# Designs tried in a protein design chat: VH-VL binders against Beta-1,4-galactosyltransferase galt-1 (galt-1). Part 34

Target 1, 206 residues: Beta-1,4-galactosyltransferase galt-1 (galt-1), of Caenorhabditis elegans (o16374r189to394)
Amino acid sequence: KMSICVPALFGNGYDAKRIVEFIELNTLQGIEKIYIYTNQKELDGSMKKTLKYYSDNHKITLIDYTLPFREDGVWYHGQLATVTDCLLRNTGITKYTFFNDFDEFFVPVIKSRTLFETISGLFEDPTIGSQRTALKYINAKIKSAPYSLKNIVSEKRIETRFTKCVVRPEMVFEQGIHHTSRVIQDNYKTVSHGGSLLRVYHYKDK
Below, E stands for the ipSAE of ESMFold2; O stands for the ipSAE of OpenDDE; V2 stands for 0.75 times the mean of E and O plus 0.25 times the DockQ between their complexes.

## First folded at step 21 (VH-VL; framework fv_canakinumab)

Design c101 (from c91 with light chain Y94W; at its last fold request DockQ between E and O 0.73; V2 from the best seeds 0.77)
Fold by OpenDDE, fold request of step 23:
Structure c101 (fold): chain C 206 residues (1-206), chain A 120 residues (1-120), chain B 107 residues (1-107)
Amino acid sequence: as target 1 above (206 residues)
Amino acid sequence: QVQLVESGGGVVQPGRSLRLSCAASGFTFSSYFMNWVRQAPGKGLEWVAVIWYEGDEEYYADSVEGRFTISRDNSKNTLYLQMNGLRAEDTAVYYCARELYETDLEFDYWGQGTLVTVSS
Amino acid sequence: EIVLTQSPDFQSVTPKEKVTITCRASQRISSYLHWYQQKPDQSPKLLIKRASESFSGVPSRFSGSGSGTDFTLTINSLEAEDAAAYYCHQFYNWPYTFGPGTKVDIK
């Protein structure tokens, strides 16, 4: 019912432990499939082994994606390509698809509510195709796993510009990195959620 | 046994500042979201601000954004509302309310309120 | 922001009669709505959670229903002590907002 699209794993400094934490925590939250786009040639042995393990267990789908260059412009365009590919792969397959990176987690605010329950509530309106979800930066000072438990310092304000989206893939025509740029029908809506029920925690050095 | 007691209200002139306090007892203060809600005389309830556990997250109504600051001292079990640039429309009874993040974000306990009157 | 409206603004009711208060949201908010009761010269008190769940200690004559944009608070048989203002509250998105309130008096 729920899947995650990780649009880029192109040697950006993640380690195997971070990947394990990401997959395991999201699995606990009810995510059934994680689509990971990466260039296998750029990954170390431990990363490859870890990804293979989860791929063999059908918890992730590993998609080998090669970029000709690693310039910022190419990087951005590459992510857009993978986002689009992932959107299409989930169309007609999953009910809700999240677009976020390995250091980002969609988390319900209400402790007693599941991610699926929270998402279902946010998508109670059948015309909503996308929830642009506010992001909370966590200062990732501690560079060892588990990252989400060790790092607790955050900014006081929530970010509403550099957001991440959860979507109904069949309702979205064009998906961006931080927003949904186009829905497939005029009566469909892209809305923003400010973080009262759901937010994205981004563990980043800031 | 849960108790919230507001204080610091009074009569002030426009443009002045006032600091409200809410003393909490009977529960683990640091484990709860705390809110300020105000009610103008003869009017309805208006949410003002919320602060989360360690004071690392706070949100405000547009009507008070930039003028009011919500804060907390968990060592003193006290919630604060620093009100700067007070206006006549800020006249209200100010309630502190405990919010339950573990259930449904309901305000299950409210203080008795403290009256703030802004008038020349 | 999400705007909540209530109907009616005021009503005088004979004891033992049924009271119905409606709350409408400017957008769909699923069941992310609470009801509060405020008696004269008292602080608000939680009455109904998440549209339909009664809070602890609330008499059984109080009930809530609805989802999406339309919500209803019902007092099945009004008691004299139920004279109060009733407010709906949404927590679907920032900022939190309350309805304007419905005042219920006893005839």
Scores: ipSAE 0.917, ipTM 0.958, lowest interface PAE 0.5, mean pLDDT 93
Fold by ESMFold2, fold request of step 23:
Structure c101 (fold): chain C 206 residues (1-206), chain A 120 residues (1-120), chain B 107 residues (1-107)
Amino acid sequence: as target 1 above (206 residues)
Amino acid sequence: QVQLVESGGGVVQPGRSLRLSCAASGFTFSSYFMNWVRQAPGKGLEWVAVIWYEGDEEYYADSVEGRFTISRDNSKNTLYLQMNGLRAEDTAVYYCARELYETDLEFDYWGQGTLVTVSS
Amino acid sequence: EIVLTQSPDFQSVTPKEKVTITCRASQRISSYLHWYQQKPDQSPKLLIKRASESFSGVPSRFSGSGSGTDFTLTINSLEAEDAAAYYCHQFYNWPYTFGPGTKVDIK
């Protein structure tokens, strides 16, 4: 029903424990498949073993992706390519697909509601192809499942320039990193959600 | 037993400021989002602002954005509304209401309100 | 901003008869709507949450229905104590909004 696309995972600077937490927490939220794009040659042995474990257990799909260039401009265009590939992998298969980095979590505001219930409500209008919502930056890594706002420690304001999307993949023609660029028909729409029902938290480990 | 008691209302001239308080008791204040809702004389309800349980997030109605500031002190179980640049249109009874994020964000308890009158 | 409208603005209703109040949203809001009652000189009270769920202690004569853009509050057999203003309130997105209210009075 729900999947996550991680369009770029940088192997340097991350340990395997953080990836385990990301996968496990999102699985508890009801995410059925996580697509992770990375240059597998640049991963350390612990990271490779961890990702192989989850790939063998069909919780993730690990996609080997080698950038043709080495600079930030190439990273941006390379991420658009992985986003497009991931969109197409989910079209006709997944009802709702999230696009976020591995340090980011979509969290329902209402404690008694699941993530699926929350996004189903936000997408009740059948013409909505995507929902964009703002990030909230968090100072510390949380160790428990983020089902509740009480699990989240925050001292930072919401940043609307860095938004993340949840989409109906079958309705999106062109997906960007922070927005939906084009829907398949003009009568389908992209909308913004102000955070009353759904939040996106970005966790900084450094 | 749950209680919410607003105070700080009064008569002020346009352009001046007022600060409202809402004293909470009988429940764990820090477990709730808190709201201000106002009602002009003879008119309907108008949502003003919300603040989340840690005081780290706050949202405002367009009519008050930039002039009003909602805040809370969880150690004193008190909600505040700082109202700057008051206008005649701000004349209303101001209610504080707790919002239950555990179920469906309903306002399950409201205070009795405090009257703010803005007159020249 | 999501605008809520209500109809009628005012009703005078014979005791024991049915009252129907409608609320319309300017866009689809799923079932993210609550109903509040405000008796004369009192604070508002929650009646119906999430379009159709009665709040604790609310008499069974009150019911809510609807989803999307059209919502209804029904009082199946009006009692004298039900003379009040009734407000719908959406919690789908910021800013929160209320409908303009429907006053119900006893004939």
Scores: ipSAE 0.653, ipTM 0.845, lowest interface PAE 1.6, mean pLDDT 84
ESMFold2, look of step 21: ipSAE 0.651; ipTM 0.841
ESMFold2 (binder alone), look of step 21: mean pLDDT 92; pTM 0.933
OpenDDE, look of step 21: ipSAE 0.885; ipTM 0.946
ESMFold2, look of step 22: ipSAE 0.636; ipTM 0.837
ESMFold2 (binder alone), look of step 22: mean pLDDT 92; pTM 0.936
OpenDDE, look of step 22: ipSAE 0.886; ipTM 0.940
ESMFold2, fold request of step 23: ipSAE 0.633, 0.643; ipTM 0.839, 0.841
ESMFold2 (binder alone), fold request of step 23: mean pLDDT 92, 92, 92; pTM 0.929, 0.931, 0.929
OpenDDE, fold request of step 23: ipSAE 0.913, 0.896; ipTM 0.959, 0.956

Design c102 (from c91 with light chain S30T; at its last look DockQ between E and O 0.62; V2 from the best seeds 0.00; counts 0 for: pae E 2.9 > 2)
Fold by ESMFold2, look of step 21:
Structure c102 (fold): chain C 206 residues (1-206), chain A 120 residues (1-120), chain B 107 residues (1-107)
Amino acid sequence: as target 1 above (206 residues)
Amino acid sequence: QVQLVESGGGVVQPGRSLRLSCAASGFTFSSYFMNWVRQAPGKGLEWVAVIWYEGDEEYYADSVEGRFTISRDNSKNTLYLQMNGLRAEDTAVYYCARELYETDLEFDYWGQGTLVTVSS
Amino acid sequence: EIVLTQSPDFQSVTPKEKVTITCRASQRITSYLHWYQQKPDQSPKLLIKRASESFSGVPSRFSGSGSGTDFTLTINSLEAEDAAAYYCHQFYNYPYTFGPGTKVDIK
């Protein structure tokens, strides 16, 4: 029903434990498949083993994505390429696809509601192809799953408004990092959700 | 047991400011979102603003955005509404209401309200 | 912004008769709608949450139904103390909005 696209997992400073937490916490939230794009040559042995374990157990799809230049501008364009590939992998297969980094989580505001129930409500209008929701915090900590406001400890930060998207992949033609650029038909809509029901939080270790 | 008591209302000239307070007791104030809702004399209810349980997020109705600021002090169990640039159309009874994010975001308790009159 | 409309604006009803109040949303909001009652000179009180679930202590004569854009509050046998204004309220998205209200009087 739901999948996550992680458009880029780069760098050598991340912790395999965090990736385990990301995958396990999102699985408990009802995410059925996670697509992870990474340059496998840059992964240490512990990370490679962890990702292979989840790939072999069909919880993730790991896509080798090599970026020969590694320039700042190329980083951004590389993420657009992975976003597009992931959108196409989910079109006709997954009902709702989230686009977020491995340390970001979509969280229902209402504690008694699951992520799927929340997303289904936001997409009740069949003409909505994409929901863009606010990212109000740069850094947050998640203590346990399933996610709720009580499970998330965040530092209050003032930031420029950023958003992340959840889409019906079959209704989107062109997807960006923070928005849907184009839907497949004129009567399909991209909408913004103001944060009363759904939030995106950035995960941070203690 | 549960009480919400608004104060700080009064008569004020257009363009002036008022600060409303809502004193909470009989419950764990820091576990609730808090809202201001207003009602002009003889008119319906209008949502004004919400602040989340840690005071980290606030949202406003378009009619008050940029002029009103909602805030809370969880150590004093008090909700505030700073109203700047007051206009005649801001004349209303102002209610504070608590919101349960654990169930369905319902406003289950309301104060008795405080009257703000903006007149020249 | 999600606009809520209510019908009728005003309804004068004999005791023990059925009252029906409708609320229509300008977009689909699932069941993310509450109903509030406000008696004269009183603060609003929650009646129905999430379109159809009665709040604690609300008499069984009150019921709610609907999903999507069309919602109904029903008072199956009107009592004198039910003379009040009734408001729908959506919690689907910020800014939150209320309907304009329906005033119910006793004949």
Scores: ipSAE 0.474, ipTM 0.786, lowest interface PAE 2.9, mean pLDDT 83
Fold by OpenDDE, look of step 21:
Structure c102 (fold): chain C 206 residues (1-206), chain A 120 residues (1-120), chain B 107 residues (1-107)
Amino acid sequence: as target 1 above (206 residues)
Amino acid sequence: QVQLVESGGGVVQPGRSLRLSCAASGFTFSSYFMNWVRQAPGKGLEWVAVIWYEGDEEYYADSVEGRFTISRDNSKNTLYLQMNGLRAEDTAVYYCARELYETDLEFDYWGQGTLVTVSS
Amino acid sequence: EIVLTQSPDFQSVTPKEKVTITCRASQRITSYLHWYQQKPDQSPKLLIKRASESFSGVPSRFSGSGSGTDFTLTINSLEAEDAAAYYCHQFYNYPYTFGPGTKVDIK
């Protein structure tokens, strides 16, 4: 009922540990499908191997893509293309689709509630097609320790500009990177969630 | 027993600053979100601010954003509200309230409140 | 912000009568709503959680119902000690907001 679209894996910003953490944590949160768009030629050996492992075990779906050219902004266009593809792939298949990167996690605030319960509550209104979810930048306190809420420091303020979306894919016509650009029907709504029940944590280790 | 005791209230002139404190006892202070809620004389409740866990996340009502700062010292089991640029409309009893993030974010314990009066 | 309204603003009730207080949200908030009771010269107290769950120690005469935009707090048989203001509270999104309150007096 829930899927994640990882629109584009660019560069060497991620390692195998990050991939494992992402897949395992989201699986624990009840995510059933994880679509990962990658250019296999640009992946390092460890990352490629890790992704292949999970793909072979049907834990993720790897979708290979190539960009026609390398120019400034190509990553943005590539993401839009993959986002659109993923949106369409999930239309009529999954109830809720998340659009986020490997270093981003949708996490419910209330501990006694599952991700699905939280999302279901946020989408109680049948006209809501998208939840633009506020984001919190976080860093590991101890880099050698596992990433967890106990092992992180965050910025003081929540980010409401560079948000990530969870959507009902059948209700969205055009999906952006940080917002839903267009819904499929005029009566459908794109709303923002300020982080009281759900938020996106974005690891930005430096 | 869980106890929350507010202090620091008083009479101040507009534009001045005041710092409120809430002393917590009877529970693991660092494990809870803490809130300030205020109530103008004869009026209803108004949420003011919340601070999470170790104090690195804060959220405010629009009416106080930029003027008030919520903070906490977990080593002292104390919640604070720094109020700058006070206005007449800030006159209220200020309550500290414990919020349960484990269940339903309910405010299960409230202090008795401290009165802040802003008048010329 | 999510705006909560309450009805009525004030109610004077004879003991043992049924009291009904309504709260309406400006948008659907599922069951992310609490009810608080504030007796005169006291701090607020949690009464009902998540629209319908009674908090510990709350008498059985208190009940909550509703989901989406419309919520109801019911006092099945009003006791003298129930004279208080009642507030609904949403935690669906920041900023948290309260209803304007309903004052219940004993006739």
Scores: ipSAE 0.846, ipTM 0.928, lowest interface PAE 0.6, mean pLDDT 91
ESMFold2 (binder alone), look of step 21: mean pLDDT 93; pTM 0.953

Design c97 (from c91 with heavy chain E54D D56S; at its last look DockQ between E and O 0.63; V2 from the best seeds 0.72)
Fold by ESMFold2, look of step 21:
Structure c97 (fold): chain C 206 residues (1-206), chain A 120 residues (1-120), chain B 107 residues (1-107)
Amino acid sequence: as target 1 above (206 residues)
Amino acid sequence: QVQLVESGGGVVQPGRSLRLSCAASGFTFSSYFMNWVRQAPGKGLEWVAVIWYDGSEEYYADSVEGRFTISRDNSKNTLYLQMNGLRAEDTAVYYCARELYETDLEFDYWGQGTLVTVSS
Amino acid sequence: EIVLTQSPDFQSVTPKEKVTITCRASQRISSYLHWYQQKPDQSPKLLIKRASESFSGVPSRFSGSGSGTDFTLTINSLEAEDAAAYYCHQFYNYPYTFGPGTKVDIK
């Protein structure tokens, strides 16, 4: 019913521990499919083992891709390509697809409601193709318990202008990393959610 | 037994400031969102502001944004509303209400209110 | 912002009769709507949460229904103590809003 697209691992130094936390916590929230795009040749051994383990256990779909050239701007272009590929993989397959990085989590504000219940409520209007929600930066220590508003360690949080999207994949024509660029028909909508029901937490590890 | 007691209301001139307090008892204050809701005499309810359980998030009605500041001191179990630049249309009874994010964001307890009159 | 309207503005009702109050939202809000009661000279009290779920201690004569844009509060067999103003409130998005209220009086 719900999936996550992680568009690309690029740059330096992704931590395998972060990947474990990401996969386990999102699975607990009811995410059924996680698509991860990476150039496996650029992963360290710990990262490769972790991704292989989850792929072999059918917790993720790992997509190995290689760009023909390496330039400073190529990763941003490649990221949009993986976003488009992931959108297409989910069209007709999943009801709601999230686009976020390994250090980002969509969390219901209402503690007693599941992520699926919350997203279903936000998409009750059948003309909504995309919900854009602002990031909230969190300095947090990881715990084994499910994420909730009470499980976040107290730290001064800095709100940001950046947003992340959850979409109905069949209603989106062009998806970006921070917004839905185009829906398939003019009467479908992209909307912003003001934070009363759903938050996106971005964890700062450094 | 849950109690919410507002104080700090009174008569003030337009353009002046006033600070409301809401003293909470009988529950774990730091586990709840807190709201201010106002009601002009003879009129309906108007939501004013919310502050989350840890003070990390604040949201305001358009009519008060930039003039009012909601805050809380969890060590004193007290909610505050700093009201600057008061106008005649701010005349109302101000209620504090706790919001239960555990279930459905309902306002399950309200104080008795404190009257603010802005009069020239 | 999400505008809530209520109908009727005012009802004068004979005891034991049924009262129906409607609330309409300017956009679809799923079931993210609460109903509050305010008796004369009292603070508001929660009656119905999430459109249809009775709050603890609320008499069974109160019920709520609806989803999307149209919501109804029903009082079956009105009692004298039910004379009050009734407000719908949406929590779908900030800023939160209330409906303008419906006053119910006893004949």
Scores: ipSAE 0.619, ipTM 0.840, lowest interface PAE 1.8, mean pLDDT 84
Fold by OpenDDE, look of step 21:
Structure c97 (fold): chain C 206 residues (1-206), chain A 120 residues (1-120), chain B 107 residues (1-107)
Amino acid sequence: as target 1 above (206 residues)
Amino acid sequence: QVQLVESGGGVVQPGRSLRLSCAASGFTFSSYFMNWVRQAPGKGLEWVAVIWYDGSEEYYADSVEGRFTISRDNSKNTLYLQMNGLRAEDTAVYYCARELYETDLEFDYWGQGTLVTVSS
Amino acid sequence: EIVLTQSPDFQSVTPKEKVTITCRASQRISSYLHWYQQKPDQSPKLLIKRASESFSGVPSRFSGSGSGTDFTLTINSLEAEDAAAYYCHQFYNYPYTFGPGTKVDIK
């Protein structure tokens, strides 16, 4: 019912621990499929090994890609290409698809509600194709400790510009990095959620 | 028993500042979101601001954004509302309300309110 | 912001009569709506949470229904003590917003 698209993983962006935390946390939140796009040649040994482990155990779908772009364009163009691919892969298969990076987490605010329940509520309107979700930057209290809401310090203000989206893939024609660019029908809507029920935590090192 | 007691209200001139307090007792203050809600005389309820249980996040109504600051001291079980640049339209009874983020974000307990009057 | 409207603005009712108050949201908000009661010279009190769940201590004559954009608060048999203003409240998104309120008086 729910899937995550990780548009681009670069070799120097994350460590194996963060990968494990991402996969495990999202699995606990009820995510059934995690699509991870990587250039295998650019991944370090520990990351490659970790991803392979989860892939071999069918916990993630690892998609290898290579784009003929300069380094300054790989990040942006690579993400757009992989986002589009992932959107299409989930069309007609997954009810809700999240687009976020390994250092970003969609998290419900209400403790008694699951991620799926929260998302279902946000998409109660059948014309909503996308929820552009506000983002909260967070830093670890203890840098060496795992991701946890108890081990974070957030910035004061929520970010509503650099958002991440959860979508109904069948309703989206064009998906951007931070927003849905186009819906497939004119009566479909892209809306923003300001964080009262759902938010994205973006982990940044101090 | 859960108690919320607002204080700090009074009469002030436009442009002045005022700080409201809400003293909480009878529950683990640090485990709840806290809100300010105001009510102009003879009017309805208006949400003003919320602060998360640990003070990590704050959100405001557009009408008060940039002028009001919500804060809390969990060691003192006290909620605050710093009101700067007060306007006539800020005249209201100000309530503090406890919000349950574990269930449905309901305001299950309210204070008695404190009156703020902004007039020339 | 999500705008809530209520109908009627005012209602004068004879005891034991049924009272119906409606709240409409400017957009669909699933069941992310609460009802509050405010008696004269008192603070608001939570009455119904999440559109249809009665809060603790609330008499059974109070009920809530609805989802999406249209919500209803019903008092099956009005008691004299029910004279109050009633407000719907959405928590679907920030900023939180309240309906304008419905005042119920006893004839």
Scores: ipSAE 0.879, ipTM 0.946, lowest interface PAE 0.5, mean pLDDT 92
ESMFold2 (binder alone), look of step 21: mean pLDDT 94; pTM 0.959

Design c98 (from c91 with heavy chain E54D; at its last look DockQ between E and O 0.62; V2 from the best seeds 0.71)
Fold by ESMFold2, look of step 21:
Structure c98 (fold): chain C 206 residues (1-206), chain A 120 residues (1-120), chain B 107 residues (1-107)
Amino acid sequence: as target 1 above (206 residues)
Amino acid sequence: QVQLVESGGGVVQPGRSLRLSCAASGFTFSSYFMNWVRQAPGKGLEWVAVIWYDGDEEYYADSVEGRFTISRDNSKNTLYLQMNGLRAEDTAVYYCARELYETDLEFDYWGQGTLVTVSS
Amino acid sequence: EIVLTQSPDFQSVTPKEKVTITCRASQRISSYLHWYQQKPDQSPKLLIKRASESFSGVPSRFSGSGSGTDFTLTINSLEAEDAAAYYCHQFYNYPYTFGPGTKVDIK
């Protein structure tokens, strides 16, 4: 039905609570498969334990990978490789695949509609291979378990320069972080959604 | 007991400005998206603009973008439409309508409209 | 933008007869379409939401159908008070659009 690909993250160490938030909230939205790409050397012990717990309990698929580095000890970014691998893992298996970061959520605008219902409507045209939607930055904290998007307190601002994609993986030849670069046939198309039915929220707690 | 009352319509010359207001009562104004829809005399309905419940997002029809500004004041339960650079084709009855994002984004209640006439 | 067309532009219909109004979209919009009624000198009223669901208080003689690009509003047995203009409206994407309307009169 629906899956999420989380390409490798670089920079700061991450709090284990953010992983719990991400997995639990997306599971509540009906996401059935979550693929997380990480380098074990970049994780603290709490994060490793949390990811192992969810992987052992079949809540996520955790994929360990090593970023290439040169003899000078400098790490280089390999996110395109993880995006491509995740696309291939979902091709022929899931109907809709989302590409987003740990702190990003695709959310229906209509409160009474599920994510799956909204995505199914946006992809009713069988020639659509991907939908690109604008990113909306908000400050939010998740208050309690069980997690619900209704329990989030938010401060909103809009960023339209960046977008995130949901795709039919079998129709995509080349996928980027913020756009579909190429579909498998010329008559399949990538489209931008104007925000009436679907938004992407980027949650930040600073 | 839902009530939407438009005001501020009138006769103006081309190129001038006009500000419409829509006073809301009988419901929680800040829980709804709000829209302006217009209708030229003897013609059909034309969507003009929407503003989301908190005022952070606005969208416009191509015919008015850059000239019209939708806004809201939730403390006064009032929706506004600032109309600049008015043209003869802007002559219409202007309705405000509330939009239910809870169910299906339907316009479930409309005001009675206010007439704007741009004469040249 | 998504263009909606309606057919016919105008109908004059004997009471108790069936009225059929069509709306066609320039692209597929799933079921993201509403129908509105506007009686003479009145504000529009919601009739049918999401192509086929009757709004509260709408008489059972009104029904809607369709998905994708082709949509139909049906009045099974026309009453005198149904003389009005009827508009389809898509909410699939911004900018929102309305059809040009269908006027229905009593013979």
Scores: ipSAE 0.605, ipTM 0.832, lowest interface PAE 1.9, mean pLDDT 83
Fold by OpenDDE, look of step 21:
Structure c98 (fold): chain C 206 residues (1-206), chain A 120 residues (1-120), chain B 107 residues (1-107)
Amino acid sequence: as target 1 above (206 residues)
Amino acid sequence: QVQLVESGGGVVQPGRSLRLSCAASGFTFSSYFMNWVRQAPGKGLEWVAVIWYDGDEEYYADSVEGRFTISRDNSKNTLYLQMNGLRAEDTAVYYCARELYETDLEFDYWGQGTLVTVSS
Amino acid sequence: EIVLTQSPDFQSVTPKEKVTITCRASQRISSYLHWYQQKPDQSPKLLIKRASESFSGVPSRFSGSGSGTDFTLTINSLEAEDAAAYYCHQFYNYPYTFGPGTKVDIK
């Protein structure tokens, strides 16, 4: 019912611990499919081993990709390509698809509600194709394992510019990194959520 | 028993500042979101601001954004509302309300309110 | 912001009569709506949560229904003590908003 698209993993921007945290937490939240786009040649050994472990155990789907050139902004284009691929891959298969990075987490605010219940409520309107979700930067209080979103410090203000989206794949024609660019029908809606029920936490070093 | 007691209200001139307090007792203050809701004389309820349990997150109504600051001291079980640049339209009874983020974000307990009158 | 409207603004009702108050949201908000009661010279009190769940201690004559944009608060048999203002409240998104309120008086 729910899937995550991790559009692009570039270089060594993350460590294996983050990968484990991401996969495990989202699995606990009811995510059934996690699509991870990577250039295997650019990953360090620890990351590769970790990803392979989860892939071998069918917890994630690794999709290897390469770009034929490296220029300024190529990471942006790479993300768009993978986002599009992932969108299409989930069309007709997954009810809700999240687009976020390894250091970003969609989390419901109400503790008694599951992620799926929260998302279902946000998409109660059948014309809503996308929820552009506000983001909050966080830092781990303790910089050692185990990592948990419970052990964080956050900024006081919510970020509404650099948002992340959860979508109904079949309703989206063009998906951006921070917003849904185009819906497939004119009566479909892209809406923003200000964080009362759902938000994205984004790890950011101080 | 859960108790919320607002204080700090009074009569002030436009442009002035006022700080409201809400003293909480009878529950683990640090485990709850806290809100300010105001009610102009003879009018309805208007949400003003919320502060999350740990004080790291705050949200405001557009009508007060940039002028009001919600804060809390969990060690003192006290909620605050710093009101700057007060306007006539800010005249209201100000309630503090406890919000349950564990269930459905309902305001299950309210204070008695404190009256703020902004008049020249 | 999500705008809530209520109908009627005011009604005077004979005891034991049925009272119906409606709340409409400017957009679909699923069941993310609460009802509050405010008696004269008192603070608001939670009455119904999440559109249809009665809060603890609330008499059974009170009930809530609805989802999406249209919500209803019903008092099956009005008691004298039910004279109050009633407000719907959405928590679907920030900023939180209240309906304008419905005043119920006893004839």
Scores: ipSAE 0.887, ipTM 0.952, lowest interface PAE 0.5, mean pLDDT 91
ESMFold2 (binder alone), look of step 21: mean pLDDT 94; pTM 0.957

